VH-VL binders against q96il0. Designs and how they scored, part 56

Target 1, 167 residues: q96il0
Amino acid sequence: APERGAERRDTAPSGVSRFCPPRKSCHDWIGPPDKYSNLRPVHFYIPENESPLEQKLRKLRQETQEWNQQFWANQNLTFSKEKEEFIHSRLKTKGLGLRTESGQKATLNAEEMADFYKEFLSKNFQKHMYYNRDWYKRNFAITFFMGKVALERIWNKLKQKQKKRSN

## First folded at step 3 (VH-VL)

Design f6c (framework fv_ebrasodebart)
Fold by ESMFold2-Fast, scan of step 3:
Structure f6c (fold): chain C 167 residues (1-167), chain A 120 residues (1-120), chain B 108 residues (1-108)
Amino acid sequence: as target 1 above (167 residues)
Amino acid sequence: QIQLVQSGAEVKKPGASVKVSCKASGYTFTDYYISWVRQAPGQGLEWMGWISAWSGNTNYAQKLQGRVTMTTDTSTSTAYMELRSLRSDDTAVYYCAREPNYKSGIFDYWGQGTLVTVSS
Amino acid sequence: QAVLTQPPSVSVSPGQTASITCSGDELGSKYAYWYQQKPGQSPVLVMYQDSNRPSGIPERFSASNSGNTATLTISGTQAMDEADYYCQAWDKSTGNYVFGGGTKLTVL
């Protein structure tokens, strides 16, 4: 039975059926961390009178979020895969099996793992540099469109004031 | 209402190509991904790939890379899936389904399906 | 390639609880989804991201996902629930969605 004040399994603003913020929400909603990227997704509110410019801004923000989700999901996958391969290689070199006598995964000590982290960061330095560069480019574009939307809203308010003064 | 309407059944010979359409209505087409899923007679579901209606970016199932192409026409809110070099084991019902976000896995609305029969 | 294993069939009497399992390596570290498909019809999403129920799906449907096994539970099973049920997850290694083999639920 639904309770008053509880969130409902209502259709999302885009028409998707899922858990959503309370009805009459006029703001973006932040979801739980994604299992793959570990980033919290933002579900963007779509206004009834969304202008073409506002739509461009929202879609640019959505595309940037998708880019971030994809980058970090892939990076986390690569990290996990290479970490497992590193551990297996080191265990083989030591003549040890992949599992302990109790069936648990065999592990390396912190000092040995530090070697992996150092190599991983070094190997991925250029990739992270390009990520940061693209991140700044995307944020500059978003800021620019936010400015354009703000100007559009100011202009629309001025037009409304003129109509009220004339009528 | 949200609806995905697919093109009609097709019969093709081995080696031919087929192009299935999926016309979306009742929502903003460019806010969603379209995934394609097929089902051979008496068999289970098999994911083929997805396309972003916003960016045109695609991701295809490894087994189908080189044979499948997904496209969209935003002016008609229509997604297309073309499968080339058809084999008898490509005989299946082909579905389009919408997905709200990147990697959300939520296929909330499905087309009615298009039967593609590949026979000599 | 990652495989999701479902029992081929499950039978229950009307009003009884049906449980359909989906097994895969480290499945609990992935999101699981469930679809219902009746003969000659398109699949219908019944549960998403482990335990969430879409609007319009009866409250008698619930799901969990832990360890290596995801479970779809249908309480007070009705004749209208007869269908094939498919689980779904994302395969990190291929970047692909993978479906289970399907379970035929029979209510008799």
Scores: ipSAE 0.000, ipTM 0.529, lowest interface PAE 11.2, mean pLDDT 82

Design f6d (framework fv_ebrasodebart)
Fold by ESMFold2-Fast, scan of step 3:
Structure f6d (fold): chain C 167 residues (1-167), chain A 120 residues (1-120), chain B 108 residues (1-108)
Amino acid sequence: as target 1 above (167 residues)
Amino acid sequence: QIQLVQSGAEVKKPGASVKVSCKASGYTFTDYYISWVRQAPGQGLEWMGWISAWSGNTNYAQKLQGRVTMTTDTSTSTAYMELRSLRSDDTAVYYCATSQLYGDTHFDPWGQGTLVTVSS
Amino acid sequence: QAVLTQPPSVSVSPGQTASITCSGDELGSKYAYWYQQKPGQSPVLVMYQDSNRPSGIPERFSASNSGNTATLTISGTQAMDEADYYCQAWDKSTGNYVFGGGTKLTVL
């Protein structure tokens, strides 16, 4: 029995739908970049007759996407907050205002900002190393289960073809 | 609107230490600097220092370096100012006040003040 | 280390314009802020960034900062405006906040 693709509208928490997948092409569609992580989410279609292996693969992909989005949302927030704190602390120490006369945010020179970037990268080196390690581990697991699902689908097609020939 | 509530009045002997608390409500505590300003009876305002509620970074007035320590407890949204080796000229009303972490350096709002009396 | 100088007192009659000055080298390059303090009360911000008025502060309050002198101006002064007024700026040499000595405004 062939599956029918389902169309689903994605709705923001505020009730505003900013993304609606196009009709006739809707299985696993890509949305706009997330506000916090700046990563595009993938919305997964769940078929009616999903196999246990297909379910495991889909859940692994969903969990990996959520983990990745959480990591980058947290990292971007931490970076922005620490950067603003660094700038404001340095400007306060120098006795300078936080905004220029034109109303733009006051900034530090490149030499002063280099100190922040160096410290931030050094401080977060272990965190980024663990992220890269886990990212590779998750992608290896996804590839492994993709292989299993592909083999299952090939086997099922072969069984269907053989049964049709014997009938 | 952010609201600051300070601990009650204290009477201390010379050489003692005092620790004043300032509890913030109404906003995200970690988005603010907390400054401490004191005022001796009949005198003007004297800035003592500030602490970032986000990072814990501090900057103390030179006159008070070595005697003052400012801390925060994010779990209770409370800032603390501890002054050691108290002298009679430390008698004052002690205020906490906030300024935005990412904004201007003006003080708004202010706590109600804590009277610390140092007497022999 | 820097000092902001204010007159110790200013007196006006009701309805007259009061001017309170604050002078210091820091004001040539830093914003001025003004606080009102009534007896037994915490200071209240009345002007920020030289000339901006917070919500809730009457329109009769205005301020400027020119050269090394910031000025708080209260037009049509009322009895309720009696208070001590403090200017505040950054100390360029230390990066710390500095307050003026305060001005007592008396409305006859």
Scores: ipSAE 0.000, ipTM 0.445, lowest interface PAE 18.9, mean pLDDT 78

Design f7 (framework fv_ebrasodebart)
Fold by ESMFold2-Fast, scan of step 3:
Order: structure tokens, then sequence, then C-alpha cells
Structure f7 (fold): chain C 167 residues (1-167), chain A 120 residues (1-120), chain B 108 residues (1-108)
């Protein structure tokens, strides 16, 4: 039978891994930066007695994290690819090879790279604008549901306090 | 050019398993998920489940839970859908589609479909 | 489990406006999507996020999502629009997609 700590599951391309602190401290925890997105994932602890509202909040937070991870993984890959293509095109324009005489990867100066960053930001302006809009929408929804969960927990505590008084 | 190319038609006996592949090209594979949809002859579209290529997270239709497994191989940009314990009512065209509920663009690209026939 | 209800069939004359409805209690809170499927072919996304049209889809296709009903509208309907149309939505709380039963559009 798996230890309580081993019961926690992560989703990963390689399958399910079990990372959890000692049993009594199994709560939400932050993982290492992802290889592709460079963002630290939050692994959500699932309580045994999770309410439907708490489950809804957790799923919303998981969904938002997945969206955020996918966006940045794709953005970083696109940036890397376009950066390399930009460098290659500039070297070709100058009549230079992709490698120096010493076998090192040929590079552009800071001013030329600044041109790439400006071009990349301009090209991706609409995408980043929609990302920011959706990011705020998602955080608003999460905050709203966090408030609802907090009110539910307060109400349940008050309800239990009243039952304790009558019994 | 964005494309999803599926494996060829298969004929299986009841109780067997089938594994359909879906090779993606023309986009960042890890930026999207893959949904699987089937369609029995003359019937409507039925969603089977979804997989995040990035995380490997899956979510399956309740009626298929326990019989279906979705996986991906990022090195070949290929998604797989394996359906076990086949029954005659699993005879259908199986589609893969590019999707992310988080991006909310819908299933904007579909594979050509794979006919799976289950007969005794 | 969310359910999306579509009429099984809609018939219009060429040049007439076709209207295909999709009803479900999740539609006020979730985006609706529409797919066109012709015999022997894969479905094609014709509308996403309630009313947005993908590149390559004619402007005569439009859509809305109000109350419990999403509607796909095809103005100036042509013979080439004859197909099965499916609505779809996503329930983020269950992480499930649901399709409508489909509507066969006949142009005669």
Amino acid sequence: as target 1 above (167 residues)
Amino acid sequence: QIQLVQSGAEVKKPGASVKVSCKASGYSFTGYGISWVRQAPGQGLEWMGWISVYSGKTNYAQKLQGRVTMTTDTSTSTAYMELRSLRSDDTAVYYCARDSPYIEKGFDYWGQGTLVTVSS
Amino acid sequence: QAVLTQPPSVSVSPGQTASITCSGDKLPDKYAYWYQQKPGQSPVLVMYQDYKRPSGIPERFSASNSGNTATLTISGTQAMDEADYYCQSWDSSTEHYVFGGGTKLTVL
C-alpha cells in the first residue's frame, strides 16, 4: 500500500511521480522550474474531504497553471527559434558563415540583437496583449472562488460551533 | 502548414486493443493538447478525452474511463490513443484534433480519421 | 454531465438564411464552438468563442450565444453549405467537452 506521501501525484511527460514532504506536511508545494516554460509548477494537495466548491477552485487553479505553462513553453520555443533564424539571416546578409574560424557560434552585437528584440515584441504584441487580458480574467475568477471557499469554511466553522453548543 | 496525420484503418476482434497514432507537424507540439473524438457509422461526434502534450495530464470521458489511455511522444510529435476490451459498439472513425481548453480556440485542426472496425 | 440539444434537421432554399440552434444550461458560462462535417470528411471548425470566425471561413457564417442558446447563422446559404453541423462547449469544472447531437442542413 503506498505511504501517504507517495499518494501525491504529479503529471509529467514521463508519467506520474510521487513527491510529497513528510505525511503531516503534505500541502501545496512548488516544484523546480520547468525545462520549457522556465516557470515553477505548483502541485496541488487534494484533501480527503474536499468540498465541491474547493474542487472547483483547485481545478480552476490547475487549469490556469496548465494554460500558463503551455503559453510560456510555446513562447520560449518560438523566441529561441526566431532568434536563431534572425542571427542566421543577418550573418547571411553580411556574407558571413554560421561559425567563426575558431569554430565558435557566430554572434551579433548588442545593437543588432536589440533590433531582434524590438521586432519580436512588435510581432508578438497582440499575442502578449491577449495573454495579459486572459491572465487577469483567470486571476479574477480564482480570487472570486477563493473568496467563496473562505466564506464556506467560515460558515462551516460557525455551524459546527452552534452544533457543539446544542450537544 | 499545420497537419495531423493518423495511422491507417484497423480491424479487430472483440476483446482486443487498438492503438491509433496522430503525428503533428507545422506547430509547437507542446503548446497545445490533443483531443480524441470518435464517430460511429451514421452517428454524431463523441468526445473521448484530452491530453496535455506539455504535462501529460489526461482527462477521459467517464464512459471510457478504465478502457482508454492517451499518451504522447514529444520527440516524434505523435499522440496515441489506446482503447482496450473492444466491443462491437466501438466500431467508429477515430479522430485526433488539436485543442487546448485553456487557449479556447476550439478544435481548429483535425486528423483525417482512422476507421476501427470491431467484428467477430 | 452537460447536454447540448440541437434540432436533428434544418432545411432551407438556396440564398435563404439558415439558423441552427444549440441549447444547454452551461452555455451562459462557457464558449460555444461550431463544426461543419461533410460526408467522408473530417469536421471543420467554422466558429469559435461564441461568434469568432476562423480564417478561411466565409463571412456569411455568423454565430451568437445568449441565454441558454447558441445559434449558428448562415446567410445566403449555398449548396456547398449542405453538411452536418455540431455545436460544442467545455465544462472547466469537470474538464469535459460535450458535443451537440448534430444538425443535418439540407439546401434544396
Scores: ipSAE 0.000, ipTM 0.486, lowest interface PAE 14.0, mean pLDDT 80
Fold by OpenDDE, second read of step 4:
Structure f7 (fold): chain C 167 residues (1-167), chain A 120 residues (1-120), chain B 108 residues (1-108)
Amino acid sequence: as target 1 above (167 residues)
Amino acid sequence: QIQLVQSGAEVKKPGASVKVSCKASGYSFTGYGISWVRQAPGQGLEWMGWISVYSGKTNYAQKLQGRVTMTTDTSTSTAYMELRSLRSDDTAVYYCARDSPYIEKGFDYWGQGTLVTVSS
Amino acid sequence: QAVLTQPPSVSVSPGQTASITCSGDKLPDKYAYWYQQKPGQSPVLVMYQDYKRPSGIPERFSASNSGNTATLTISGTQAMDEADYYCQSWDSSTEHYVFGGGTKLTVL
């Protein structure tokens, strides 16, 4: 039976932050930086009496966080891969091995790497522009819903005060 | 999707000049170079030269030195190749190709080609 | 100027392995690239940096570099693989690209 070589689909690791806050916490928790994105994940608190508006805000924040984590994880992976390919290519074109005579990984000088960074930034300029645009849109929406939630909470407090005065 | 779209076929007389355009889309134009490669009928691929879109630096094949000029317009994401003093042996399909800095040095995307015919 | 030498033609039967060689004095120190060109079409990158395969290229395509010779290998050759194949390299001293003469692969 020929062993079906499992195509390791390099599935971008769904970086589910394994950070679990204490069960009794009534606050959002910030985890350590993710190893791929280098972003600190936030574990959002879920109130027992979460309003539909609060739930919507929480979901929007969660989705935005996941979007950011995925974007930067992929970007960092792409950067690392392309950087390595650039270095290897440049070393070979120079007639240099991947390792020095001392067995250390061969590197390029700062000037040569400057070309890589310029080209990488240029290549990814549009991608970053779209990211920034979407980042602002998402954060604006979050801020908007934060305002709505704040107003809802004020209104609910006022109603409770009125009921206490009438009894 | 990444695309390189070239100008249409040209018919020129000996001694004339031809300018072929290559419009790039689907990627950051300034992030890559452009190379030009030609192919005479029934012949192999011949590299003509490259241009860095970012720096404007050019390098031409020795055989074409003085006759070829490569330029880019970043506003339109278009590369141009001008060949002067055309001869019958310049009859070929001319290709633009994206020169990737990361797969140094090769061509990952190609234009559809432009036929240039030099006839008396 | 660096010169890359390819056989003018290679013939294989369907399902057999095709091997196309590219010889050059500077190949040990330079990366080899391979392009497939079908009649009336633009060249397509099939292998880069000696042995790397671009996305979308079938796994039956592989390449290696040994000494002064780069080799493109097509395992389980199909009729659709009939094309001209060109090797390409880079001369860092002149900053010129160099192509091989091309190899016509015929699938019999």
Scores: ipSAE 0.014, ipTM 0.576, lowest interface PAE 8.7, mean pLDDT 86

Design f7a (framework fv_ebrasodebart)
Fold by ESMFold2-Fast, scan of step 3:
Structure f7a (fold): chain C 167 residues (1-167), chain A 121 residues (1-121), chain B 108 residues (1-108)
Amino acid sequence: as target 1 above (167 residues)
Amino acid sequence: QIQLVQSGAEVKKPGASVKVSCKASGYSFTGYGISWVRQAPGQGLEWMGWISVYSGKTNYAQKLQGRVTMTTDTSTSTAYMELRSLRSDDTAVYYCARVGQYNLPDSFDYWGQGTLVTVSS
Amino acid sequence: QAVLTQPPSVSVSPGQTASITCSGDKLPDKYAYWYQQKPGQSPVLVMYQDYKRPSGIPERFSASNSGNTATLTISGTQAMDEADYYCQSWDSSTEHYVFGGGTKLTVL
């Protein structure tokens, strides 16, 4: 049987699922796609001697991942809901039921769905622009702190080289 | 608060008809279907049929074809199930349940409290 | 009409993992749903669309649907989980919902 932690499933306040990496992992781990957001989560390895700056970077990356997953979980739910409502409305105007004779969901053809996709994209344009803006801001912050961590590591290496040279 | 409230218990003679009501509240009535499920004493759940409140489409279990009719009254947000030509083996608790069509398809997510129908001579 | 087969009863000790199976030819192609019923009460939806859990249902409840068998798993089983459990699916050939025969879970 797989490790209990590997099978563990948690649901965040946003409704997104969680997966736990194998115990004693020494690397970041990428999980299967989240059932709500369809995005693969990254579980971050915490080194024993993590600096305060490295901890800040890791937390920023974790917070950004949670924000990103929550956004897409909500977006996917909204898309599915509005798509169903659109199909429902169009079938009602045609006097048709919501299920086919075979019991599957009744669907509209690609030409009929084109109107829905156009409306959905137009209606959500500003929402997606704000998402892109915030995504850019978060990635800029992450890149900035990655740079700081890199400089700290270079400084530490340089400090070790200077100390070694003096010996 | 989402709630389905059913009519009270009934005692009927064989050959009679019974009509059970199920009043919905706390949600958009036309957004969901209503399914009917019965349970004979000491037995499991038996699906009877469903109705789409939105379209009025019905679908009944084959065993009950010709004896059952499901209707809704959207003005009162009430669903009805009428079972005719009652037999002693129709003695059961009858449940209504909300079922998703486009929202949470095929989930029976809220159930009424049940209505006991006893068929005896 | 399609049939969903469940074991009549399953017994576990408190804290053990309980597994309740549901087998049927429709399950590879259709979603499975699970309901809990305590004596004198209406059924309660505990799992939907194979593996999804409704709000308010404890995280110790999980489920899967693989091959022709759907499974409800209750980890760290508690006395309050003692109930009858029913699986449900959809038969597209008849346009009918179908319930399993039910499984009585006993927590000794």
Scores: ipSAE 0.000, ipTM 0.455, lowest interface PAE 19.7, mean pLDDT 80

Design f7b (framework fv_ebrasodebart)
Fold by ESMFold2-Fast, scan of step 3:
Structure f7b (fold): chain C 167 residues (1-167), chain A 120 residues (1-120), chain B 108 residues (1-108)
Amino acid sequence: as target 1 above (167 residues)
Amino acid sequence: QIQLVQSGAEVKKPGASVKVSCKASGYSFTGYGISWVRQAPGQGLEWMGWISVYSGKTNYAQKLQGRVTMTTDTSTSTAYMELRSLRSDDTAVYYCARHETYSGFPLDYWGQGTLVTVSS
Amino acid sequence: QAVLTQPPSVSVSPGQTASITCSGDKLPDKYAYWYQQKPGQSPVLVMYQDYKRPSGIPERFSASNSGNTATLTISGTQAMDEADYYCQSWDSSTEHYVFGGGTKLTVL
């Protein structure tokens, strides 16, 4: 069924910031918030001698970041679109124009907007629950692989120390 | 059953335009993107562009920029690809394909293809 | 401006292991995907996210992505595996899908 990917899986990562880390960086860098998702992208440091396990972890983290950014970009676009439609619909029902005398966009009061927020959250409740489920699954997988990478690095250091002692 | 069903073969003269349709069924149309990929006789796969059904946002291959337009009609779950100013080297089978996730993930279901022949 | 390079053809005898490579500078950072296309048919996804196999694809198909090279491996190659194989990845800088040139697998 389509629902398996519909809530957070969409086309290419449109709107994601093209941030470049400073030259000669040996660490991950955090960029400015993406225009659509409002999330800060992380640029991952790639070691010269990256192991297959380290590459697997990095790809998982990068893909998870892209998935997360796309989910929130689409959620924010949906929110903005539906909010605008709701406001225009209510203003039309009242017989009011879309602009104020000052040329600003006409708005609804807080009590009228509360109806929109309540319906939007209710409508998207299942979608957000599936997002949270998948977010936890992804973080578990990342933590698991981070543990494996840490163990690999410890083992390699111990192996190097033993080799130096033997020679 | 997930299906993408494309319109029938077309024969066009150079300078004309063609509009290929792709009707989706068996899934929530707005939850997925549609890519268009063409294949000239005896040649490889060439990506043309994609459209986010949900937002309507498009991105086109550089060499086709200005000649191609991709649209969707969510009321009929149909995607469209229009190619203008046709040349003989636009003769190809045109495919629509669905992808499951945001980040250029696999094209998991493909239409049957539409042969567009450009000849005088 | 990603480019994926595949050998134009690979030939194996029935029962032997076929190896099809796909090289590109984006492959260390992005997933590789593989498609099988038989004459007159639409492409079929045979491998996704570097090494994962879709339901319905035989276990003799496997894949890897290491360094700048993704590899599709078919063990115990059968006549039915004769097809064109395309690798695909994603160029995040242009937001474009990138296909390799394709490899014709011949089983003689």
Scores: ipSAE 0.000, ipTM 0.524, lowest interface PAE 13.8, mean pLDDT 80

Design f7c (framework fv_ebrasodebart)
Fold by ESMFold2-Fast, scan of step 3:
Structure f7c (fold): chain C 167 residues (1-167), chain A 120 residues (1-120), chain B 108 residues (1-108)
Amino acid sequence: as target 1 above (167 residues)
Amino acid sequence: QIQLVQSGAEVKKPGASVKVSCKASGYSFTGYGISWVRQAPGQGLEWMGWISVYSGKTNYAQKLQGRVTMTTDTSTSTAYMELRSLRSDDTAVYYCARGTKWDNPAFDIWGQGTLVTVSS
Amino acid sequence: QAVLTQPPSVSVSPGQTASITCSGDKLPDKYAYWYQQKPGQSPVLVMYQDYKRPSGIPERFSASNSGNTATLTISGTQAMDEADYYCQSWDSSTEHYVFGGGTKLTVL
């Protein structure tokens, strides 16, 4: 389940009156990079007056984030595991130890890793192609709903302005 | 030289408000967030909240929700933290700290601290 | 709210290796950060993103994060390292940054 952000005061000009100031506001929080995916999660705030359209947009963004996080966490773990296996096999072939005298992991230079990178990228080409296709589809949908929400907010603001003029 | 310079010590009565300032210099102020962290005498560090200088968006610790407000003035490269309805357990040294980037949570530069004493 | 647990104190002799632990349920999935605070001074970032060292921090400082425990290691500990050390991470359940309770390192 998505976690809510803390409610905060909104300093919008229309809220200057003490009788109807915005007592609370909502903001998404961008957290530190996830250990596995290295992507920063966005924690979405759910306001009390969220419209059905705003809810649909938020859920779509949350689902897209979860999908993206899972993809990159899996990809990064696969990369790290295969890289370590490759380094281990190459060090054994060279007759070298797996760790230095200080206990740090032994590593290969860029030239030695070239074969691994070529193989890894080749093996994962189709997976990355499908990821990119799905990423574009998701971003298109998000942009579409963002447009719809923007129009809804404009209409609501115009209706509110009309009401204030009448009173 | 990158630095954060805070306002001087304050003594307040319970129920009063305090506003601590944090003046940034030596870097692009809008490129980083500012967090506020407090430390009661002899106690550990407690995160209070964070503000994005670029956007003005804030995130506050749940314990302080409704009592704290964080703001910035980009024309003077100054961040502010106001704590209202002060209680004796708000007595602490208050620090401002810079993130390494707006999108990086590490606190790499810290202000010198501001002692706020709340006593009846 | 998630809690980061540190031992209250650690004592070492000059030249010994000091190890300060930080335990919490968030550490398997989130980065750990470490700060050093000397009496009357502001905290100083000594380690970020589990094991990375900021410019200006001596190479004798190292860190790791494995399972539920992050560890700050100071090899060849010097009198100047005597300080309070705090770990820090992220609590996604409250959307807050969380500090450990702090560890007083004494070099005797």
Scores: ipSAE 0.000, ipTM 0.445, lowest interface PAE 19.5, mean pLDDT 78

Design f7d (framework fv_ebrasodebart)
Fold by ESMFold2-Fast, scan of step 3:
Order: sequence, then structure tokens, then C-alpha cells
Structure f7d (fold): chain C 167 residues (1-167), chain A 122 residues (1-122), chain B 108 residues (1-108)
Amino acid sequence: as target 1 above (167 residues)
Amino acid sequence: QIQLVQSGAEVKKPGASVKVSCKASGYSFTGYGISWVRQAPGQGLEWMGWISVYSGKTNYAQKLQGRVTMTTDTSTSTAYMELRSLRSDDTAVYYCARDIHYGSQTYYMDVWGQGTLVTVSS
Amino acid sequence: QAVLTQPPSVSVSPGQTASITCSGDKLPDKYAYWYQQKPGQSPVLVMYQDYKRPSGIPERFSASNSGNTATLTISGTQAMDEADYYCQSWDSSTEHYVFGGGTKLTVL
């Protein structure tokens, strides 16, 4: 194990935060926002007597989180890279350097950047459409399994109540 | 095409150092980490360490702590692994691999270099 | 330190189903991953996040992860599947990759 009191690690190259949840936790643990996705990762608590159905729901929620985290990390990284390339290209076309005399990063005005944003959004429209479709499918599946877990818990509680009344 | 190309085979004497390079192409180099994995003849895979290209942070296998250094040069999209104080049991094929980390549960390597044979003999 | 245990060898006849297991404490709360390595070649990722198949990997490869045991299944096993197979997970306490010892699949 790492030493107790060790500092939490920074972000991974894929843009996800590294963190260690508390040694003992009876609840889900939330980490710091990821540098690239800007989403907080969640460590899910695993009950000792987790049912197969509860395990399936938890794994589906974990998988959905991983999928969502990966999508936004990649999207934000792509955006940042293409934005930098666009700015560099336009500055070279103007015969300008990449840095100002004060050492600050050279930039384009809002009117010039509008062309980049429009192109980026248009180029990524299908990608975002597929993301939304998968997001809906995943949320429907999670809701469905949440319903099944709730029914299982109600049934078990009802069976326990009926058994007690029979005795 | 995503590709990792490693430097050629090396023969070293005990006590020497070796530095293996791994040149990346076909992807955003700073978006991913690089893991190093070695394999002694007839043996399994042994993870050596990992480097975050973006931050420069490293994490090394306990057995190799103090003997290994991992670095990157983003201007050439190249990762390096230097192993010092070589012993005969360091004879192995050394691999670099693109390291995937996201969320709380996902950690794996999706693209591997061709490997570099390092032979340590007197 | 976490350990992943694999059988050292599995033999199967052509066309039969091969099953390779991987057991360890990290598997309940971490995903399992599988690599195929043929002699003289680099490892190739064949399964990720317990059951997902990378593009280019045949559909006859499947996998699961339940409790402390992950399983790689190859249906209709072919001679070309003869290789060493390694499972992999992650130890959050040390921030280290954990590899299984490897399983040599022989197709007789």
C-alpha cells in the first residue's frame, strides 16, 4: 500500500484525476474535478452482501461514468489542440509571432475565433449526436435496473414481513 | 496510424546503463501516458513504470526504484527509459506502450512498441 | 501487493472452446484486461474493460469478470489462437499495473 497521509496524485495523461478514497468508506467517494473533462470521478461503495442485480447496476453505473469521462476528456483535448493549431496557423498567415513582446501568448480577436468555433461545432455535430443517443440509452438502462433493484428490495422486505406475520 | 517505434537492440556489461527510446506518432502525444514493461526470456510481463507526458509525473515499480528514470521530449514525441547498474537478470525485451487512464476504474495499454532486446553479459 | 493468478497452461482441440481464468483481489472493483502474445511478437490488447473487444479482434473472443475471477473465452478455437495470454488489472494502493503470470494456450 502507499504510505498513509500520502498526497493524492494529479491528473493522468488522458485527463483523469488520480485519487485515493478514504481507507474506510460506507458511501460513494467523490474525487476532484478532472483537468480535461471537468467532471468529478466517483468511487462506488461495494456492500458486503451485494446482490447480483445490485452488482450489475453498480457496474453499469461505473461503466457509464468511465464512458462519459473518456468522451469529454477526448473532446476537450481535441478542442484545445485544434484551437491552438488554428491560432498558430492564422498568426503565421498574418506574419505575427506566437508570443507578444510582454511574453504573453498571442491570441486572435473574437471575430476571428468565431470561424473556428463554427467549424468545430459543425465538424463534431455527428459525434455529439451519437454521444446523446448513447447517453439516453445508458440512462434508460440505469433507470431500468434501478427499478429492478427497487422491486427486489420491496419484494424481500414484503417476504420478511409476511414470514414474521406467519410466525 | 498510431505507432510506437523503439530503438535497436543493445548489449551491455554488468554495472553499465542503458537508455531505450520510444518514438510516438499518429496521436496527440501529450494526451496519453507511456508505460514501460519488460519480459525476461521465457518469463511473463513485468511492469516497470509509467510517465505522464503532460505533467512529467512518474511512478516506478518498487523493485526498480532508484535504478530507473523515465523522461519524455514533447518536441520529438519521444519517451525514454534509462536503467542503471545493470545486472544479468535485467536481460529482457523492453516494451513501451501507450497508457490509457480515465475515471476511477480504467487503466490499460492499447498500443505497444516492437520491443528492444537488452542483453547484459560479461 | 496484489496478485493475479492464471493457470500456466490450457490445452484445447481445434474448434473447441478455450477458457482462461484470472483470479485476484483487485477484480471486484477494477476492470480486467487481456493481452495476447505470440512468440517473438509484442503483446496485443484483445479485451478491455472486462468484456469489450477492440476493433480487429474476432467475435469468437469474449470475456467476463465476476467477483474475484475474470475469464477469457475463445469459442471455435483456431491454431492461430495459440499464444500466451495475460490478464491485467490495477492496484490503486500502489498505483501499479498488475499482470497475471500468463497462460500458454496450446491448440492440439
Scores: ipSAE 0.000, ipTM 0.512, lowest interface PAE 14.1, mean pLDDT 80

